# Designs tried in a protein design chat: VH-VL binders against q6jhu8r557to671. Part 2

Target 1, 115 residues: q6jhu8r557to671
Amino acid sequence: SHLVCRTAIDEKQEGRSDNSHEVHVDNCILNAEALVCVKEPPAYTFRDYSAILYLNGDFEGGAFYFTELDAKTQTAEVQPQCGRAVGFSSGSENPHGVKAVTKGQRCAIALWFTL
Below, E stands for the ipSAE of ESMFold2; O stands for the ipSAE of ESMFold2 at other seeds; V2 stands for 0.75 times the mean of E and O plus 0.25 times the DockQ between their complexes.

## First folded at step 1 (VH-VL)

Design N11 (framework fv_nepuvibart)
Fold by ESMFold2-Fast, scan of step 1:
Structure N11 (fold): chain C 115 residues (1-115), chain A 121 residues (1-121), chain B 107 residues (1-107)
Amino acid sequence: as target 1 above (115 residues)
Amino acid sequence: QVQLVESGGGLVKPGGSLRLSCAASGFTFSDYYMSWIRQAPGKGLEWVSYISSSGSTIYYADSVKGRFTISRDNAKSSLYLQMNSLRAEDTAVYYCARVGYSGYDRYFDYWGQGTLVTVSS
Amino acid sequence: DIQMTQSPSSLSASVGDRVTITCQASQDISNYLNWYQQKPGKAPKLLIYGASNLETGVPSRFSGSGSGTDFTFTISGLQPEDIATYYCQQYDNLPLTFGGGTKVEIK
């Protein structure tokens, strides 16, 4: 479990399209070019399920999104909302990232579970 | 040539106040975010505060919030740090730095020589 | 706050050696990491920004790599003038935070 807050650094970053968290998989090392995800350090290979809980919604940007293994083809997006939770398996089925926070501060709790 | 020159450091007692100044030259001061970074004797770097090019957006490190005030005067190409309620742990060399940028990258591309603030009885 | 753990705290090397120092972030910072050089009695100087971009005027023997949480700074062919303390710094999130520094000395 991990409390994480992301903040837009300054007004010149407003409209930033870079992700706050680059596309990754929670329990393996993603190689998007090779379309594989390898269970090895420094990844936490023992993770089975992941969840993120939004603690506030008074910011812009910061959407959670899922992709294919290519880390490019977006398959789903979750808009931030105070009290909203997103749960998913930690493995290669759910590559995901967080879009840049463009205004304000986004705070969330990240949780990981093992079977 | 870009130059940043700090002044205003000195010896002050706990609970006292000092105002630091940074005189900028060689660039369009009003186009850049500016920052203060400090370094305690023999220790590492600690970011203190930054201020937007217009002066309207300001951020502080938690360790100085409520005690320090950053400000700027674009007509004079000057940056300031008003330090109140000073503590022994505020003893450090204070650097004025310009926040350079390239796309979404941000970095301290020019630094002043620093000014020493000693808080001691 | 994002904590930046830098290692080693100090090292001794010979002129011509390859020197490697590392920086680890307590959470993912993508590539939003800078490297600075500080010589004794002087202000820090920017060497690398965005994890791997060499600042203009900085010798090519300096390089940076990494992304996410693990970053490396390398001096290929250490020169006498490279004796300094080196700091990493993240700018992914406020507050901005620096690593503890690595002091590079000659044996």
Scores: ipSAE 0.005, ipTM 0.595, lowest interface PAE 10.8, mean pLDDT 83

Design N2 (framework fv_nepuvibart)
Fold by ESMFold2-Fast, scan of step 1:
Structure N2 (fold): chain C 115 residues (1-115), chain A 118 residues (1-118), chain B 107 residues (1-107)
Amino acid sequence: as target 1 above (115 residues)
Amino acid sequence: QVQLVESGGGLVKPGGSLRLSCAASGFTFSDYYMSWIRQAPGKGLEWVSYISSSGSTIYYADSVKGRFTISRDNAKSSLYLQMNSLRAEDTAVYYCARDRGYSYFDYWGQGTLVTVSS
Amino acid sequence: DIQMTQSPSSLSASVGDRVTITCQASQDIRNYLNWYQQKPGKAPKLLIYDASNLETGVPSRFSGSGSGTDFTFTISGLQPEDIATYYCQQYDNLPYTFGGGTKVEIK
């Protein structure tokens, strides 16, 4: 488990970037141009399920979102809320990213487990 | 220099729809978050929605969630608000506003009136 | 949602007077508060951001102060062109919320 905090600092960062964490897959290396995800180091290939738990809600932006393997076509978005948890399989079916935090600080706990 | 011009307002019956547009000029539109803010006749200001510079981060006030859709076209320097399932309480002047930095609304359009009545 | 309460809802003062408007947040919003001026039939204009910073081009007779839940907006030496409705707005948390406004009139 990891505590992850992201902060908004500057109006230039806020206006020019939509993501504070690039689209990725939790248990393989995503090649979005080739539409493939390869289970090899440095990825943690043993991860089967992922979850993220929001610890606060007093910030702006920072939405969690899912895409197709192209890392561009958004399929779902989860609005941050204190105490909200998002669970999903760690494999290539759930590429995901985190949009930029535009105000304040977003803190969440990331959890991974194996079957 | 900076100019925002709204259009698309008018009279519509409850349950109807309207699409508002905001044409921006005098600045790099694609660098800014944009908001819609409304004001019922003789009443105060109510923030409605915002959209990030690229269009990927969007938020709505609960009063309009599920009925209104904010969007933008950076190539055309235009902001839109699709309003569905309109209610009498949606009657207001709708302003588009530039959202500088941490949501300082530093430039506003002239507003466009939306009247929802039977 | 964070509620913003402005006081008074209206006031009348003479040219040259010091006018004070207050804004109270229902919870701590740090210094994440803006003040706007709206003249009849016109769009609002940003005057103060981050509780106390004067926007470029705004006359120095306008000022803001406060943090947390209590904020004050002051016009030092009211001028005839200052007749307007003034609004505070918090941006600490979504949704952004405005105070009910304070209508300033000349006696």
Scores: ipSAE 0.005, ipTM 0.548, lowest interface PAE 12.5, mean pLDDT 83

Design N3 (framework fv_nepuvibart)
Fold by ESMFold2-Fast, scan of step 1:
Parts: C-alpha cells; sequence; structure tokens
Structure N3 (fold): chain C 115 residues (1-115), chain A 119 residues (1-119), chain B 107 residues (1-107)
C-alpha cells in the first residue's frame, strides 16, 4: 500500500504521473492520444484490482473520477468521505484521476491486489 | 556526474529520534523516485521507503510505518528520513538510492550513514 | 509480501570457475528482478536489471536469466575482484523485497 497526502496548493509536477492528479491506468502505460494502454515495464502490470481508502473528509475538491481511454470523457465520479473505499479493476477499463484539492489536505491509502 | 551523499547518522538511545539527509547532485532530482534502504550489521538489504519525484506518492515498509517519515526538498535537491521511536532493530547503515519510475531499480547509491540504537 | 529465496547463502570457488546463484520468488514476478553486487564496506552496485539486462560499465562475465519464479545469476570466469555478496531484488509488488544474499569467496 501507499499513503498519499496532497494539499490545496500542491503543484502538479510535469513529466511524472501521480495517482493523486493525472488520469492513468494502474497496470499499464496509458497513451490517451493513441487510445491504447500498454502492459510493459515500468508499469506494475501484475495488479488486478485496486482500491483507494480515504482517511479524512475535511477537505474540498479531490474527487476521484473515471474516464474513457481518451482521459477526457468522464464516466463516473466518487465524492471523498472519511472511511470510504473505492474499488475497481486495475486494467484499461478503468482509467482514473483525482481532481485538484481546493481546500485543506486529502489523505488516502492506495491498495493493489493480485488475483 | 551523479552523486548521493548521506549524513545525520549517529548513536541514539531507544525511543529517540534522528533525521537523515541525502544531498543529490549531477541530475534533475525532481525527475526521480528516491528510496531509503538499510542494512543491519552483518545482515542483508531491507527496503525502507520511497517517495516519487513530486513527493505525493510515498510507501513505507511495515517495520517502519508510523515511526518514519520520508520527505524531499526538490529546490535543495535533498531527501530526508525523519526517524522517531527508534528501536534496537533499527540499527543499520542507511543508504539513499535513486530509481527511475516507480522505484523499479537502484542505479545510484550513496555511501551510507550508520545509525546505532543502543543503551 | 513477495519472499525472495536466494541460494546458496555462501560459496567458495576458484579463479576462472563458473559461479551460479539462484533466486526464487514466492509468486510470479515476470521479469521484474534486479541483481546487485556489494563489496565489503561499500554500497551495493546494480549489475543486472529486468532479469537479463547488463548495466552500463558492468563486465560481460556477469549475466542473468529466468522469468516467473525462478532466476539465475552467473559469473563466467570468476575473478579476484568479484569477492562480494550478491543480492536479487523484485519490483513486481510493493513492498520491494531483496533476497538474503549470497556471499562469494575465492578458495
Amino acid sequence: as target 1 above (115 residues)
Amino acid sequence: QVQLVESGGGLVKPGGSLRLSCAASGFTFSDYYMSWIRQAPGKGLEWVSYISGSGSTIYYADSVKGRFTISRDNAKSSLYLQMNSLRAEDTAVYYCARSPLYGDYFDYWGQGTLVTVSS
Amino acid sequence: DIQMTQSPSSLSASVGDRVTITCQASQDISNYLNWYQQKPGKAPKLLIYDASNLETGVPSRFSGSGSGTDFTFTISGLQPEDIATYYCQQYHNLPLTFGGGTKVEIK
């Protein structure tokens, strides 16, 4: 597991994917322009199922969301809530990102399972 | 030329605290995952923690969760490990190491800094 | 956690010998395995990454092979400067885990 905390003023760093902001897929490398997700190193291709557990709810923004492979067309959104867990398959069917935190600090634990 | 230099090790009593630093040079520090890896005297290597280039992705080995905190200052090209509630079993040489993407392999290591927890 | 079992724990061989070290993962890790060399009193050095790729500047006598759960590291024509402890390491799952190490000595 990963413990990840992001603040409202945390600047997204270009050139590196971050589970807290950028749309990605957990077990492959997403190329949104080509509409493909390639299972190859350094991606953790072994992951079958993912979960995010929210440790607090006293922040604004930071909503978890899913998209199509284009990383643009939103298919679902989950509002953060203390103790809430979001589970999903780690593959190309669930590209996801996290919207910016606009107030406070968002802390969550990311978990991955191998079947 | 890539260089990593650790500092801050020393002798500390059980329950005490210590802060390790790793000064990086010769590469774009913010582009790399950074790890702390330790080695107890006469024992093997144990991965302790890593932090992504942006600082937002962090993981800890179960043996140190809740006691150690990894952090970085990209403007200073420095990596840190705050160690609290130290135990005798934390006695080890602590290495900082860099890795590309996700902590996959460690291509450069520092010289290590010795932390001794006793008395 | 993925357990990495390294064998043997130690060995002694003569200069010019072929030395083989094995590493077994408790579950399939594909080719996500690295090998490191640690000389006495020094930091570890990467030799092989992704099971079989030789790191730049590393002598060609070192090689790695294997996939899945069974991996082999070989020194072809052991040299005196190869006295060291060798470690495998997986990066397929977190936490990252190392094998117990194999100490290689010259007879």
Scores: ipSAE 0.000, ipTM 0.535, lowest interface PAE 17.2, mean pLDDT 81

Design N5 (framework fv_nepuvibart)
Fold by ESMFold2-Fast, scan of step 1:
Structure N5 (fold): chain C 115 residues (1-115), chain A 120 residues (1-120), chain B 107 residues (1-107)
Amino acid sequence: as target 1 above (115 residues)
Amino acid sequence: QVQLVESGGGLVKPGGSLRLSCAASGFTFSDYYMSWIRQAPGKGLEWVSYISSSGSYTYYADSVKGRFTISRDNAKSSLYLQMNSLRAEDTAVYYCARHLYGSGRYFDYWGQGTLVTVSS
Amino acid sequence: DIQMTQSPSSLSASVGDRVTITCQASQDIKNYLNWYQQKPGKAPKLLIYDASNLETGVPSRFSGSGSGTDFTFTISGLQPEDIATYYCQQYDNLPLTFGGGTKVEIK
């Protein structure tokens, strides 16, 4: 498990991506231009299921979102809520990222499971 | 101001171990992938290892695989490289550098480097 | 591994000259190539990313072009402070690989 906190975009240095976390896949290496995700290092290929647990709700932005393998075409979005958990399979069917936090700080626990 | 400060380099005998540290400040460390890149005296740049922003993904160059371990502590904004079974060919200046994955896969900020000398 | 071949390995030029360095990838890397400048005794500095984009704060005399396997880095009007070794680097595939470097000296 891993505690992750993201601060509002206006507190970040210039040149950083607008997203709090870039689009990726949890158990393979995503090549968005080639539209493939390869199970090889440095990915933790043994991950089967992922979950994010939100620890606070006093922030704005920071939505969790899913895309196609192109890392651009959004397929779903989950709004943050204190105590809310987002669960998903760790494979290439769920490329995901986190949008910018626009006010305050977002903190969540990331969990990965092997079945 | 973005700053990366390396420490832990020094002289070590073949077969020995060293742990390098990189202290980050001036940015949200947990948003960035981090790499170690080395440069042997008078030679070019060689990428050694990277670690994802969460610490979940790591990758190593074949030359160091099984001997080096990259890790990070996001609460302390620190990056580490544990180097075991050191060889003469590991002698180099070791740099830490930040980057993003998917977008901005370029090293926009580097530390000043720390020298590791593996010699009898 | 993707091999990055830089040419020339070194060059000497006069202030005001146009300097051209090339980088060739062993396979198609699209535009996933960066250029770095390393001055003696210093850490490398990013100059160009994604083949042709100038990093903020970098003088406009530096430019990059190319796609696929053939890339060019140009200094239009060499200045004394440009004495350095220049490296290309691909990020299309792991491991990340650098070119061998091109040492630029003033005559």
Scores: ipSAE 0.000, ipTM 0.535, lowest interface PAE 17.3, mean pLDDT 81

Design N6 (framework fv_nepuvibart)
Fold by ESMFold2-Fast, scan of step 1:
Structure N6 (fold): chain C 115 residues (1-115), chain A 121 residues (1-121), chain B 107 residues (1-107)
Amino acid sequence: as target 1 above (115 residues)
Amino acid sequence: QVQLVESGGGLVKPGGSLRLSCAASGFTFSDYYMSWIRQAPGKGLEWVSYISSSGSTIYYADSVKGRFTISRDNAKSSLYLQMNSLRAEDTAVYYCARERTIFGVGWFDPWGQGTLVTVSS
Amino acid sequence: DIQMTQSPSSLSASVGDRVTITCQASQDISNYLNWYQQKPGKAPKLLIYDASNLETGVPSRFSGSGSGTDFTFTISGLQPEDIATYYCQQYDKLPLTFGGGTKVEIK
């Protein structure tokens, strides 16, 4: 499990952005061009289920979102709320990313399970 | 100031290889998707390739697939395009461009000035 | 691949005129379309994103509209510095694709 915190852009730092999660799949290597996700190292291929737990809600942005395998076509979005958990299978059916935090700080715990 | 500066263009023979570089400054390079976009002399824009912020997700246009390799070095804030098996039809100005957002939504801002690649015998 | 058909390929207008360029996508791209300006010998510059949103620092005489498959780009009150080639570009699906460009010049 990992504790992850992202902070909004400092307005005096032109070009700075918060570190956030690019679109990926939790248990395989996503090739958006080929529309495939390959279970091979360095991916953690043994992951079956993923969950994100939001620890606070006093920020703006930071939405969790799902895409098709092309990593561009958004299929769903989850707005952050303190205590909200997002659960999903770790495989190629759920490519996902996290949008930038635009105000405040977003903290969440990421969890992975093997069935 | 956010800036992208390309280098490495030049004259190369058909079948040859060339490596383009793009030096980024003024922003956290490791947070952004990066793209190469080309333009043949007197023609329109053609998107060539993109690479995600970590380098784990890559895409190539069919016209360059198997011949070009996009890569990045986040420690050096640099983007690269290795071009192999070059053809006359690859003659173009090659632009380095940043995706506007950290999620690579397909908005290009800023663009580098471009570097000319000429493939001729 | 999504094909972007842009028209006209070129146009001539007088300073102060209203100029309209159109772009048609081969399939529904919602509002996922950008417009760029490219002056001779220079890199393109983003003018409009998400079909109708004006980029920061871009003059208000530039505007965009449309959704789905049909889009328009307008310059109200053409200025000499607006002489350039304009491109639409979709970002709904990979590969990213551009329209063929519209060259705007003064008659």
Scores: ipSAE 0.000, ipTM 0.550, lowest interface PAE 14.8, mean pLDDT 81

Design N7 (framework fv_nepuvibart; at its last look DockQ between E and O 0.03; V2 from the best seeds 0.00; counts 0 for: pae O 18.2 > 2, placed apart)
Fold by ESMFold2 at other seeds, look of step 2:
Structure N7 (fold): chain C 115 residues (1-115), chain A 121 residues (1-121), chain B 107 residues (1-107)
Amino acid sequence: as target 1 above (115 residues)
Amino acid sequence: QVQLVESGGGLVKPGGSLRLSCAASGFTFSDYYMSWIRQAPGKGLEWVSYISSSGSTIYYADSVKGRFTISRDNAKSSLYLQMNSLRAEDTAVYYCARDSKYYGSGSFDYWGQGTLVTVSS
Amino acid sequence: DIQMTQSPSSLSASVGDRVTITCQASQDISNYLNWYQQKPGKAPKLLIYDASNLKTGVPSRFSGSGSGTDFTFTISGLQPEDIATYYCQQYDSLPRTFGGGTKVEIK
């Protein structure tokens, strides 16, 4: 499990404008140019299921979003909300990223499971 | 005094397009999430879309996704809704609404008076 | 989508009466529930947020209660200016959804 908190100050210091975390896949290495995701080290290939639990909702930005394998075409977005959870399979069907926090602080717990 | 004024409604044939505008005043527009909400004549309320204060986060109801585009111009304190491929079921009064919290809680504390869009042949 | 079922769809009451409107969510929405008043020909006005919190400037005769799936809106002494349609609205999830409305009239 992993606690993640990001603030608008953090995003500005890192020069981020639209994303807080680059689009990735949890159990393989995404190659967006070739439209493939390869299960090899250093990826955590044993992860089968992922979840994000939001600890608060009093911020702007920081939306969680899914893409196609191209890491650019957004297919879904989850509005953060205190106590909201999003669960998804860890494989190549769910490339995802997080938009930059523009006001306040976003906190969430990331969880990974082996099934 | 917070004020929201919608414009751009009118009569359009199915398959047509309209662009709605909402002029905001009396508050710092760039600090707030904004939504469009519609009401078909004699019917209830339906949430259509929201846009974050910076414009970076946008959501659409499934009924309009792919046909409507929400946008904002913070320098002009204006919210927009581009409506393409209009259908008869899009006929409604369209309201511009401000979110009560700067982070987009979903509680709409100020509404415009609405602009009527009629889609008919 | 979360379906919001509001009842009754209409009611008539006398000035001074206690009026009760209910709203039921198709799934648990905690307290993420607003109540709006819409007078004829006007835009909706937010009265109550978070199920029970009265917005500043709203008369104390309006109140709300409930949590989970079942919510109640009450006008403790109906006044002539309260003729309106009242809507509940959830904001637990997207899309935001409204109840079908309750039209309140004076006998």
Scores: ipSAE 0.000, ipTM 0.547, lowest interface PAE 18.2, mean pLDDT 86
Fold by ESMFold2, look of step 2:
Structure N7 (fold): chain C 115 residues (1-115), chain A 121 residues (1-121), chain B 107 residues (1-107)
Amino acid sequence: as target 1 above (115 residues)
Amino acid sequence: QVQLVESGGGLVKPGGSLRLSCAASGFTFSDYYMSWIRQAPGKGLEWVSYISSSGSTIYYADSVKGRFTISRDNAKSSLYLQMNSLRAEDTAVYYCARDSKYYGSGSFDYWGQGTLVTVSS
Amino acid sequence: DIQMTQSPSSLSASVGDRVTITCQASQDISNYLNWYQQKPGKAPKLLIYDASNLKTGVPSRFSGSGSGTDFTFTISGLQPEDIATYYCQQYDSLPRTFGGGTKVEIK
């Protein structure tokens, strides 16, 4: 588990290669163009379940969303709220991302489980 | 300080072979997809190939498929391009470039200085 | 293959001018478009990713906009050090493809 905090300034300045908020899968490397997710390093291939616990809600943007393997077709969205948790399987069935934080700072705890 | 340094370019006759190398430093090489991109003299950029962090996923542009082989050695932080059956049209500066860890593969945030390959009689 | 048509192929402008370069994709690429700067004899540098996001350390006079098939790159106040060739590049699909480049000169 670890604490993740992002601010609007950090989101605006970071390159995409450093941003864990882009659409990804937690236990494999998503290739959205080829519609495959490959279990190889640096992916944490042993993760089975993921959870996000939001620690605050006093920010704008930062919605959590799921997609198809194409990383483009949104299938669900969760609005952040203090104390809200999102749990999901870590595999290729749940590509997900976080929209940019546009005002304030988003803080959450990310948790991963191995079964 | 991210650095990528290409080597192995030179003059070769049509039908010949060359092996390009790219030495990486300043980042965890084994975490990143890598690409080769080339630029013919006075011309634009052409993507050639990429390789996943483990080497298990590889893609080639049609212009080089079957003739070029991309590979990597993560223990040496090195990327390679074996170029066989070279043609005059392969004459270019060859760049190695760092890609990303995620679906956005194709944003090349660091490039080497390039190495020139000249294919002529 | 997705063709990237970049316009103009070259332009000349004065220091302080606004410079606009366009890039058109042959298919909808959403916002999966990058802009690179290449100075003579040097490797390209990534300036803008995801159509509009400025790479860390890039001056704010550079900007990008657009989605779908039509994209614009702007230098809001051209400086002498901005003399370069600029390329758009799509990463929506394989193969990755670049525009033909726009050579920017001063005067």
Scores: ipSAE 0.000, ipTM 0.563, lowest interface PAE 14.9, mean pLDDT 83
Fold by ESMFold2-Fast, scan of step 1:
Structure N7 (fold): chain C 115 residues (1-115), chain A 121 residues (1-121), chain B 107 residues (1-107)
Amino acid sequence: as target 1 above (115 residues)
Amino acid sequence: QVQLVESGGGLVKPGGSLRLSCAASGFTFSDYYMSWIRQAPGKGLEWVSYISSSGSTIYYADSVKGRFTISRDNAKSSLYLQMNSLRAEDTAVYYCARDSKYYGSGSFDYWGQGTLVTVSS
Amino acid sequence: DIQMTQSPSSLSASVGDRVTITCQASQDISNYLNWYQQKPGKAPKLLIYDASNLKTGVPSRFSGSGSGTDFTFTISGLQPEDIATYYCQQYDSLPRTFGGGTKVEIK
């Protein structure tokens, strides 16, 4: 499990990107240019399912989103809400990222499961 | 102060192409997600496409995917919509809209006046 | 896609009346709902965001309430300048979707 908190101030200091977390896949190395995801180290190739749990909802931005393998074309989005959980398979079908926090502080727990 | 001005609309035949532009002023354009929203004559609003502040993330409604391309030029404070393979059902007023940082990420806090696209033979 | 059902499609009221418009989402959208006002020949304007918050500069006679699937927009004392079409819009999911609109007319 991994606890992560980010603030609008932290993201501004880090160069004000569109994204709090860059698009990636949880169990392989995504090559968006080649449209492939390769299961090799340092990726945790044994992960089967992923989840994220929002610990608060009193901030703006920070939406969790999914893309196609190009890491650009968005396919789905989940708005943060205190106690909301997002579950998904860890493989190449779910490239995902987190949009920038624009106001306040976002805290979430990331979890990974193996069958 | 904050202003969005659309241009590029007009009459085009089915199968034709048009490029819409939106000129932004009065705010730091490069800090905002931007959307295109359309409205057919006498009908309601339909969200068509969006682009993130840097251009790294885009979205297209199923009705336009594969035919329309959204882009932006932050140095020129301009948003674009390239429309190809136009159909009669694409006839609408096209609005440029700013996604707010203050009123929720999916809230359209400022809109341009719109530009009319008519697809007719 | 999340379908937004707006009711009524039109209404006629007198100046000073309390008018109510409802919006129902096909699934739970929490409070991720906005309300817009569109006057004839003009672009829409944001009035209410996140179900119940009034945008700065918008008159206090406008209000919103609700969460989950059922939402209400109210004008507590209708003024002549309020004659317009009003739209709800959800942003919990892709694509962003609008209600069909409610045309508010004066008697």
Scores: ipSAE 0.183, ipTM 0.779, lowest interface PAE 4.8, mean pLDDT 84
ESMFold2 (binder alone), look of step 2: mean pLDDT 93; pTM 0.952

Design O1 (framework fv_ogalvibart)
Fold by ESMFold2-Fast, scan of step 1:
Structure O1 (fold): chain C 115 residues (1-115), chain A 121 residues (1-121), chain B 107 residues (1-107)
Amino acid sequence: as target 1 above (115 residues)
Amino acid sequence: QVQLVESGGGVVQPGRSLRLSCAASGFTFSNYGMHWVRQAPGKGLEWVAVISYDGSNKYYADSVTGRFTISRDNSKNTLYLQMNSLRAEDTAVYYCAKDLRYSSGWYFDYWGQGTLVTVSS
Amino acid sequence: DIQMTQSPSTLSASVGDRVTITCRASQSISSWLAWFQQKPGKAPKLLIYKASSLESGVPSRFSGSGSGTEFTLTISSLQPDDFATYYCQQYNSYPWTFGQGTKVEIK
């Protein structure tokens, strides 16, 4: 379980405008140029399922999104909402990232499960 | 109702220090970012400093960086501006202003009445 | 820093006139612009936020429009209470910046 808060001011200070979290896969090492995801350390290869829970919705930006293995072609996006949960398998079928927070502060809890 | 009351302004000589206070009421002070904005006599508005709801993030205009310090005491519902090494060009009415959100970064929905700071020899 | 430029700097108008004030940003600020009214000796008062949203309690004769780099504040039928200085403020990017102000005077 991991609590993560990102703010628009923090993003501006760091010069970050693209993503709060870069596109990745939770249980393997993503090579977006080669279109492959390799299950090896230091990735947590034992993760089977992932979930994120939004703790607030009074911010802008910070959208959770899924991509193809190229880490560029967006396949889905989740609109933030207080109390909303997003569950997904941790494998190469769900590369995902979080877009930059442009206003306010985004807080969420990340959870990982092993079968 | 939201109320912001500034105090601490006055006449001070160049190179001296002055501390401004802003007493807040009518809203949960600890939930919102706060700003200081100033206006020189006959001139326009200039943003000076901001502080987040919990005091963890602070930013300053280039003109005051290194000389002014913004702070807050949430237990007293009070915002402060410590002004060191004052210069003639710091002469202005200083307003405290409330941000719309806790993280700051939005517009100013409420303003205090202002307090005049005059730096003269 | 984003520079905000207002035009005109001063305008003379009569009661009942339609008044238009323009605000230009040196780079795109989407819709992250607010308009404030300031009367002599008083603190600024919020009129409009998000470029076009009217603040509660502000008369409907005030309206805002625009996006990107060009924004307009319009007063559809000027009233005696509207002679004041108007400021635009961008809140897209740190640091927050204001236009230089537009003074609306009696003709």
Scores: ipSAE 0.000, ipTM 0.556, lowest interface PAE 15.3, mean pLDDT 83

